# VH-VL binders against Protein Skeletor, isoforms B/C (Skel): the designs that were tried, part 7

Target 1, 133 residues: Protein Skeletor, isoforms B/C (Skel), of Drosophila melanogaster (Fruit fly) (q9vgy6r287to419)
Amino acid sequence: LAFEVRWAVAGESIVVQLVAKLEPNHYMSFGISPNKNISQMIGADAVVAWVDPQTGNGFATDYFLEGKAQCSGGRGACPDTKISEKTNSIRLLNAAMVNGYSIVTYQRSLAATDRLDLPISITGAESVVWAIG

## First folded at step 21 (VH-VL)

Design f1 (from e1 with light chain F90Y)
Fold by ESMFold2, fold request of step 22:
Structure f1 (fold): chain C 133 residues (1-133), chain A 119 residues (1-119), chain B 106 residues (1-106)
Amino acid sequence: as target 1 above (133 residues)
Amino acid sequence: QVQLVQSGAEVKKPGSSVKVSCKASGGTFSSYAMHWVRQAPGQGLEWMGYIIPIFDTAKYNEKFKGRVTITADESTSTAYMELSSLRSEDTAVYYCARERYQYGYFDYWGQGTLVTVSS
Amino acid sequence: EIVLTQSPATLSLSPGERATLSCRASSSVDYMHWYQQKPGQAPRPLIYAASNRATGIPARFSGSGSGTDFTLTISSLEPEDFAVYYCQQYNSYPYTFGQGTKVEIK
């Protein structure tokens, strides 16, 4: 109820919007499971996203998830930083905070062009993972 | 192939507003960012903003945020740009352009809409 | 905001000559794009991501560069190549274009 994921294919890319009402210093995550038939967090290729409520700046960072851990982390203790997307697999398109909801929109490539990316299939079912930290 | 067809030329008075349409055909509309770019006579190109129709998500060049509104209608595959409080300096050709998200360039452009602002 | 400065403003050349167009960014950019615009027409994509030709663009067009300095080369000008050329960056909003280089027949 409190977390919405929407996505669509656009050529060689998938465009994704994440919406959640986050507690301070928390994040939302959406990723592709390494097992195409089973959703799991361990070993997943995920985008971690959040919005700075003071500036409205958004952040979206590509992570490979290792181990059985959900980190709420020192990211909340760090100075505000707009994440500059330097990889061709992830690009932040928009970010906003509306009525306490954090809204992050980004694109990523369907093909794996980064060593840590998992390819996304557009012709079959794909297992996904998500979390709020 | 993808085609973007814009509404016709307009002559407007200072202080009024204009709404330019851009109808897409020959491909997917809703998932692609549709950008607006203008070009004053004899000058270069200036990015104004975009909308992603399926998410109803827009971003504006801060230069225009107070005066520009970008919207879309998925049922008609049409994007719109409205510019208010027109000035003579807003006389330009206004283009819609579709973003190819890989690398972030504009792969399809509308034919352009000339907006002339004069008394 | 990333400012793109193109040089020269005008390049007067004859058919068959090599054209070299420069685009300099005020900050490092990952990808530079180039567009061609003929009078009365919309821009069309020419080179994307510094060095890749867009669909239907002939091999005489090439791009190179990285960081802050980018170059568009037309190896042998054809009559249809006399136009204005714009570079464009996407690294940060707002997206910006260079002011253009006009390639005209001498």
Scores: ipSAE 0.479, ipTM 0.757, lowest interface PAE 2.2, mean pLDDT 79
Fold by OpenDDE, fold request of step 22:
Structure f1 (fold): chain C 133 residues (1-133), chain A 119 residues (1-119), chain B 106 residues (1-106)
Amino acid sequence: as target 1 above (133 residues)
Amino acid sequence: QVQLVQSGAEVKKPGSSVKVSCKASGGTFSSYAMHWVRQAPGQGLEWMGYIIPIFDTAKYNEKFKGRVTITADESTSTAYMELSSLRSEDTAVYYCARERYQYGYFDYWGQGTLVTVSS
Amino acid sequence: EIVLTQSPATLSLSPGERATLSCRASSSVDYMHWYQQKPGQAPRPLIYAASNRATGIPARFSGSGSGTDFTLTISSLEPEDFAVYYCQQYNSYPYTFGQGTKVEIK
């Protein structure tokens, strides 16, 4: 199992590309840890992404990981918009299925745009979180 | 200070191909999506597609049905747009334009390249 | 695709007058962008995200709107403002532009 994360900074934005060979109905997730020193899931600002192999449509959803539990009533690992309205800060740029690999490219601001976002430092080290599931 | 300089005007026969270049200077090239937009004489603007050079990831307007190929050379900070199977309707000024991701608008434009398709 | 309809097609005004340009989207968009294009020139960014002036754009240009209805306003037309103006959306692919509004001298 390989999960590749590519990124590039463009002004006030960062463009991220996620690549993984996903099983059907699986997703790949990548995010920023609330702890600069360790990978910490709880409190992380993450993107959950996948590609529909039938349609080729891609998805990139802005998540806040309040807990490890499945989202319920806006608690747990939830899409930002289920926690608070108008808090989506992830922009899907492109998605493709190539040789069985799901490739999702998205953009986000380096700065936090809402209370559910974590800023990304371009000068300091960041700890990240990731998952395939 | 970012500048996009495109290649010169082209005159092509129907069925042929044209490749227009767009050289960027004064800023970062690789991380910014470079778009191509065309404008037929006296008409509006039509989006053709883009490329993110660092990822070599391109996206196209499906209207062109695979006739468009957008590429980039990071070493020369140059984006290319190739349009094949040219038709008279492809006569237009073709622009490259850089996208500012945060807002999704084109902050810098090339000067345009006139492509004339005629028998 | 999201269709952008601009109105009016042509706006004939005199220098010093106020110009109001409309752009309507077939579906809701987060923001609308505006470009100015003069004959023989490439478009240049004018307004981004509905209401922000691009770099170097005079204060007489302003934008407003949300959802499907957006407006570009030129408070007092200068001779150099007579041009074609386009709106543009990025909410869905393909990116689309309005058909343009030509602001011409009366």
Scores: ipSAE 0.929, ipTM 0.960, lowest interface PAE 0.5, mean pLDDT 96
Fold by OpenDDE, look of step 21:
Structure f1 (fold): chain C 133 residues (1-133), chain A 119 residues (1-119), chain B 106 residues (1-106)
Amino acid sequence: as target 1 above (133 residues)
Amino acid sequence: QVQLVQSGAEVKKPGSSVKVSCKASGGTFSSYAMHWVRQAPGQGLEWMGYIIPIFDTAKYNEKFKGRVTITADESTSTAYMELSSLRSEDTAVYYCARERYQYGYFDYWGQGTLVTVSS
Amino acid sequence: EIVLTQSPATLSLSPGERATLSCRASSSVDYMHWYQQKPGQAPRPLIYAASNRATGIPARFSGSGSGTDFTLTISSLEPEDFAVYYCQQYNSYPYTFGQGTKVEIK
């Protein structure tokens, strides 16, 4: 299992590229921990991404991890938009399948754009969360 | 402060290829998407594609059907746009433009490169 | 693709007059951007995210709108404002521009 995260800061934005060899119907996720000192899933601001190997279409969805359970009624690990309207702050830039590897590139603001986002510090250390499933 | 300086005008025959360069200075190059936009004489603006140099990740307007290739050289802070199988309809001024990600607009533009395709 | 339709195609006005330019999108967009282009020059950013003036843009320029309808307003035209104006969206690929509105002197 290999999961690679690349990133670059550009002004008030950060561009992130996720790379993993995903099995069919699997996703890769990367996000910011609400605790700067430890990786904490609950309360994390994460992106869930995958590539359709047949169409080549990519997806990058803004998630808020209120809990570990699957999203139900806006509770649990949910897309931001299922919790509150117009709270998607993830912009998909590109997606590709290369040699079996899913590559998703997205952009987000360093600052939180809504209540479901966590800011990213450019001066301090951040703890991150990630998953493949 | 950021400046984009493009290569000079080109005159090409149909079926040939052209490669235009765009050198950035005065700011960070690698982390910003560099776009290419063209404008035929007396016409509007047409988006061609972009590259994120640090990731070597490019995206294209499918209208060009694989004729366009966008590359970047981080060591020289230069982006390139190559257009192959040139047609008379490809006659245009080609611009490089940097994107400000937060809002998705082009905050800096090159001066443009005229490419003339004629037999 | 998202088609942007600008109107009018040409706007003939005199210095000091108010200019109102429209940009309509074939589908809803988050923001609309506006560029100004003068003959022989590259476009320059004018308004971004519907209503924000780009760096160095005078206060007489303003933008508004949401969804599919956006407007660029020049409160009082200056001689240097006679140019072509383009709107642009980034909601979906490919990025697209309007066909442009030419603001010319009457």
Scores: ipSAE 0.920, ipTM 0.957, lowest interface PAE 0.5, mean pLDDT 96
Fold by OpenDDE, fold request of step 22:
Structure f1 (fold): chain C 133 residues (1-133), chain A 119 residues (1-119), chain B 106 residues (1-106)
Amino acid sequence: as target 1 above (133 residues)
Amino acid sequence: QVQLVQSGAEVKKPGSSVKVSCKASGGTFSSYAMHWVRQAPGQGLEWMGYIIPIFDTAKYNEKFKGRVTITADESTSTAYMELSSLRSEDTAVYYCARERYQYGYFDYWGQGTLVTVSS
Amino acid sequence: EIVLTQSPATLSLSPGERATLSCRASSSVDYMHWYQQKPGQAPRPLIYAASNRATGIPARFSGSGSGTDFTLTISSLEPEDFAVYYCQQYNSYPYTFGQGTKVEIK
């Protein structure tokens, strides 16, 4: 298991690249912890990403992790848009499968764009969350 | 102020390749997607692709069917666009343009490079 | 791809007149951007995200719209405003531009 996260700040935005060798029907997730000091999943603002190895199509979905349970009725670990309309703030830039590795590149604002987003500090420490499953 | 300075005009034969450069100054280079957009004489604008230098990640307009290669040299803050198997229809002014991610528009443009393909 | 259709193709007006340019997208887009291009020059950003003026752009330029219909307005044309204007979308790849509207002097 290997999961690599790369990022770069560009003005008011951050570009993130996720790299992992995913098993079929698996995803990789990376996000910001609501607690600056510890990695805390509940309350995290995360991106869930994967690449379809057959088509090469990539996906990067904006998630809010209200809980650990699978999304149901807008509760649990849910896509933002299932919680509230027009709350997607993740922009997929590119996706590729290279030597079995899924590579997803996306952009988001450093600032929160809605109530389901967490801002990213570039001057202080930031705790993150991640998962592969 | 960010400036993008492109290489000079090129005259090429059909079937050959051309490589245009775009040097950035006055701002961060590596983290911003550098796009290439061309404009045939008297025509509109056509997006070719981009590269994110720091990731060495490029995306292309499939229209070019693998004829275009976009690269970047972070050490010199220079992006490159190479177009192979040139055709007369590739005659155009080629622009590099930096994207402002937050809104997805091109906030800075190079001065353009005329590439003329003729036998 | 998302096709952007601009209208009119050519707009002939006199200095001081109001110019209204339209850009229609084949599918809904989050934002529309506008660029100005003068002969022999590279395009320059004019309006971004439908209604925001780019750096250095005079107040006489304004943008509006949402979904599939967007408008660029020049409240009172100045001599330097006669140029070609392009709209552009980034919602889907490939990025696409409108075919352009030429604002020319009557």
Scores: ipSAE 0.929, ipTM 0.960, lowest interface PAE 0.5, mean pLDDT 96
Fold by ESMFold2, look of step 21:
Structure f1 (fold): chain C 133 residues (1-133), chain A 119 residues (1-119), chain B 106 residues (1-106)
Amino acid sequence: as target 1 above (133 residues)
Amino acid sequence: QVQLVQSGAEVKKPGSSVKVSCKASGGTFSSYAMHWVRQAPGQGLEWMGYIIPIFDTAKYNEKFKGRVTITADESTSTAYMELSSLRSEDTAVYYCARERYQYGYFDYWGQGTLVTVSS
Amino acid sequence: EIVLTQSPATLSLSPGERATLSCRASSSVDYMHWYQQKPGQAPRPLIYAASNRATGIPARFSGSGSGTDFTLTISSLEPEDFAVYYCQQYNSYPYTFGQGTKVEIK
């Protein structure tokens, strides 16, 4: 279960790369927990990402996670898990599948773009969440 | 202020390759996508591809598939574009351009590098 | 591939006149960007996301439009505005530019 997250600040944006070996209809997620001292899935402001193995097309979508997330952005087989979809403040930059690894690169703004987005702190400690679903 | 300074003009024979450099200064290099755009004499602009240096992630215009390679060296803040199997129609000015991610436009451009391909 | 068609190809005007440049996309795009290029120089950003002026761009430049139809307007041409103008889309791979509109002195 290899899951790698890399990120860097680029002006008013953060650029992020997610890498994982995904089972069919699974996704990667990376987000910020509202409780900075405890990582938790509920209430997290997250990006859910995957690559379609048939087309090579990538997807990256903002979600506010209201339950344990296992959906692939509302496509394909999705278990009964509640996810509140937010306005999309994400722009996909690149997607690829290499040796079974899904690689998604995206940007997002450092400031919130809707009422469900949590602003990313670029100073001090942040609690992060991640999942393979 | 961000500046992008490119290598000098080159004259090449058909079938050879060229490698153009683009050195960034006055700002962060590694997290920004660096694009390459070319312009044939008297013609418009043509996107070739980009690299995001910190991720070593490149994407190419399929028009150039197999002929273009884009790389970066974070330690020198320099991006490179290599175009192989040159033809006379590859005669152009080659620009590097930095993407501003928020809306995906090019906020800083290099001065351009003229590559002339002639027999 | 999204094709951007600019019109007119050439716009011959005098200083002080209003210039209206059109860019039409072959399919819908979220945002259109505009660049100005003078002879022997690199393009410079002019308008981003259809209607926002880039840093240092004077107020006589404005952009509008959505979907497939976008417009760049120069309210009163100044001598430094005689150049070629390109529109650019980011909506899908490959990223593309229009073929340019040359604004030249009459």
Scores: ipSAE 0.488, ipTM 0.782, lowest interface PAE 2.2, mean pLDDT 80

Design f1 (from e1 with light chain F90Y)
Fold by ESMFold2, fold request of step 22:
Structure f1 (fold): chain C 133 residues (1-133), chain A 119 residues (1-119), chain B 106 residues (1-106)
Amino acid sequence: as target 1 above (133 residues)
Amino acid sequence: QVQLVQSGAEVKKPGSSVKVSCKASGGTFSSYAMHWVRQAPGQGLEWMGYIIPIFDTAKYNEKFKGRVTITADESTSTAYMELSSLRSEDTAVYYCARERYQYGYFDYWGQGTLVTVSS
Amino acid sequence: EIVLTQSPATLSLSPGERATLSCRASSSVDYMHWYQQKPGQAPRPLIYAASNRATGIPARFSGSGSGTDFTLTISSLEPEDFAVYYCQQYNSYPYTFGQGTKVEIK
C-alpha cells in the first residue's frame, strides 16, 4: 500500500509523519489501539490527516472512536462506526504535497492529558491502527 | 545536558551565500525540530524555519523567498542553515534553537553566529 | 501571520520594583512563551504556555493571560533582571516574536 508511517520519541512527545498518495477528498489516519495485542478501530485514539491540494494547508484532527461496528452472524449489516471529537491534543508541525503524495507531520504527548486521550507507552508494546479513506 | 554549538562568525559580500552549522550533543538530535532564528543588530528575533532531521522535513518562513535552505546530518548530529543572495539587511546573529514539541517553545539555544554582509 | 505587539518598548525601574510587560496577539493563541535576553547572549526561556516557569526560573517571574492578551510580571526586580524580554507564539507559521520590551535600571 502507498501509505507510510514514521515516528520517533522526542522527550515527552511522539512526532509522527504520515505519507500517502490520496485520492481527492480522501484522508489518512493513524491511531493507537486500546488492546495492545490486536489492532482495532473501536476504542482507538486516532489522528485523521490530509493536505488541501489547492492551498497546501495541512489538517490533523484527533478522534476517539466510540461505539461498536459489529456484523451479526449470518444475516446482519454492520452498524456505522461512531466517532467522538476529542479535545485538541495534537499539534500540526508540517504539511506538504510532493508529486501527488500528501505528507503530514504532527506531534502528540505521550501522556494522556484529556478524558478521551489514551496514554502512549514508550517502554511497552502498542498496537496501532491505520487507514486510507 | 543538551548543548548546541554553532560555527564561528563570518564576513560575506553581497550576493554570496553563507552556511551556518549547529552541532547538538547531550541528547536526542534526530526527532527534534531544529529551528533557525536571526536577530539583526538592535532588533528583535525573526524565525527563519526548521528541520526535523529524522524525516528530512523542513519548513521555511516565506519572507526569505526561497533563499534559505535548512538541512541536517544525523550521523554528526548537525543542522545547517544556508542563506543565499545575501544583502546588507541579512547582517545578523543567527541562532539555532531546539523545539520542545508539547508546548512549541525553544528550550535550548546555540550561542549564535554573527554574519556580517558588507561590500 | 500572527503579529505580536509588546508594550511598553522600554520600562525604566529600580531594583525591588514590580515590572509588568504586555504582549498582544493579532489573533487568538493557545500558548504564549516568554524569553529573556541579555546583551551578547542567546535568549533563554522564562515562561512557557502563558504561565509555567521554565526550569531554574525564580518564583518572582510569573505569566498570565489567554486569547490575545498576555502579561509577564516580575514581582520584585533583581539586578540580574534588567534585560530585553520577548514573547513568542507557536499557533501558526511563521512562528513570530514580539519586538521586545527592554527593562532597564533607572
Scores: ipSAE 0.485, ipTM 0.770, lowest interface PAE 2.2, mean pLDDT 80
Fold by OpenDDE, last read:
Structure f1 (fold): chain C 133 residues (1-133), chain A 119 residues (1-119), chain B 106 residues (1-106)
Amino acid sequence: as target 1 above (133 residues)
Amino acid sequence: QVQLVQSGAEVKKPGSSVKVSCKASGGTFSSYAMHWVRQAPGQGLEWMGYIIPIFDTAKYNEKFKGRVTITADESTSTAYMELSSLRSEDTAVYYCARERYQYGYFDYWGQGTLVTVSS
Amino acid sequence: EIVLTQSPATLSLSPGERATLSCRASSSVDYMHWYQQKPGQAPRPLIYAASNRATGIPARFSGSGSGTDFTLTISSLEPEDFAVYYCQQYNSYPYTFGQGTKVEIK
């Protein structure tokens, strides 16, 4: 199972492209660790993305990983908007299924836009989190 | 400081294809979505699609899907828009425009390329 | 698609007068952008994210609004302000523009 992450900085924004051969009803996730030195899931600011193979529609959801448990009552690994209203900071640009690979391209601000976001430094190293599931 | 310079006017026959170029200078090219927007004479603006050069990924207005191909050459900082099966209704000024992602507006525009489709 | 309806279609005013342009979206949008286009020229950004002036845009231009209703205001028209103004949304694909409001000299 291969997971490829591409990114490019454009001004105050970063554009990210996720590529993976996903099984039906699976997702790919990529995010920023709250600890710059280690990959730490808890407290991470992540995107959960997938492509519907039937419709070709793509999805990129802004997540905050308060815990490893499935989201319940706004606790656990939850979409930002389930934790607090109007906290979505992920913009889906494009999505496609090509030769069985799901390709999702999204944009976010380098700076945090709300309390559930982590900023991305362009001058320093960042630790990241990722998952396929 | 960013400048977008497009290729010259084109006169085409129905059924033919046209390829318009847009060369960027004065800034980064690869990481910014380059959009194409057209404007028929005396009409409004119509979005056609975009490309993100560094990823070589494009998105199209379904209205043009199948007829429009947007490409980019990073080595020359040039984006291209090819429109096939031209019709008289495709007569328009075609603009390339760079998107500022943070807000989703076009911060820089090319000067436009007139494409005239006539028999 | 999100349809943007601008009003009025034409606004006839004299230099020094206040211009108020409206843009209504068929569904709620996060931001609205405004462009100015003069004859024979490409559009240029005027207002972005409802109320921010683009680079080089004079203070007489201002924007406001939220949800489905947005307004562009020119406090005191200058001769160079007579042009066509377009609003634009990015909330959903395809990106769409209003049909434009022509500000012409009375």
Scores: ipSAE 0.928, ipTM 0.960, lowest interface PAE 0.5, mean pLDDT 96

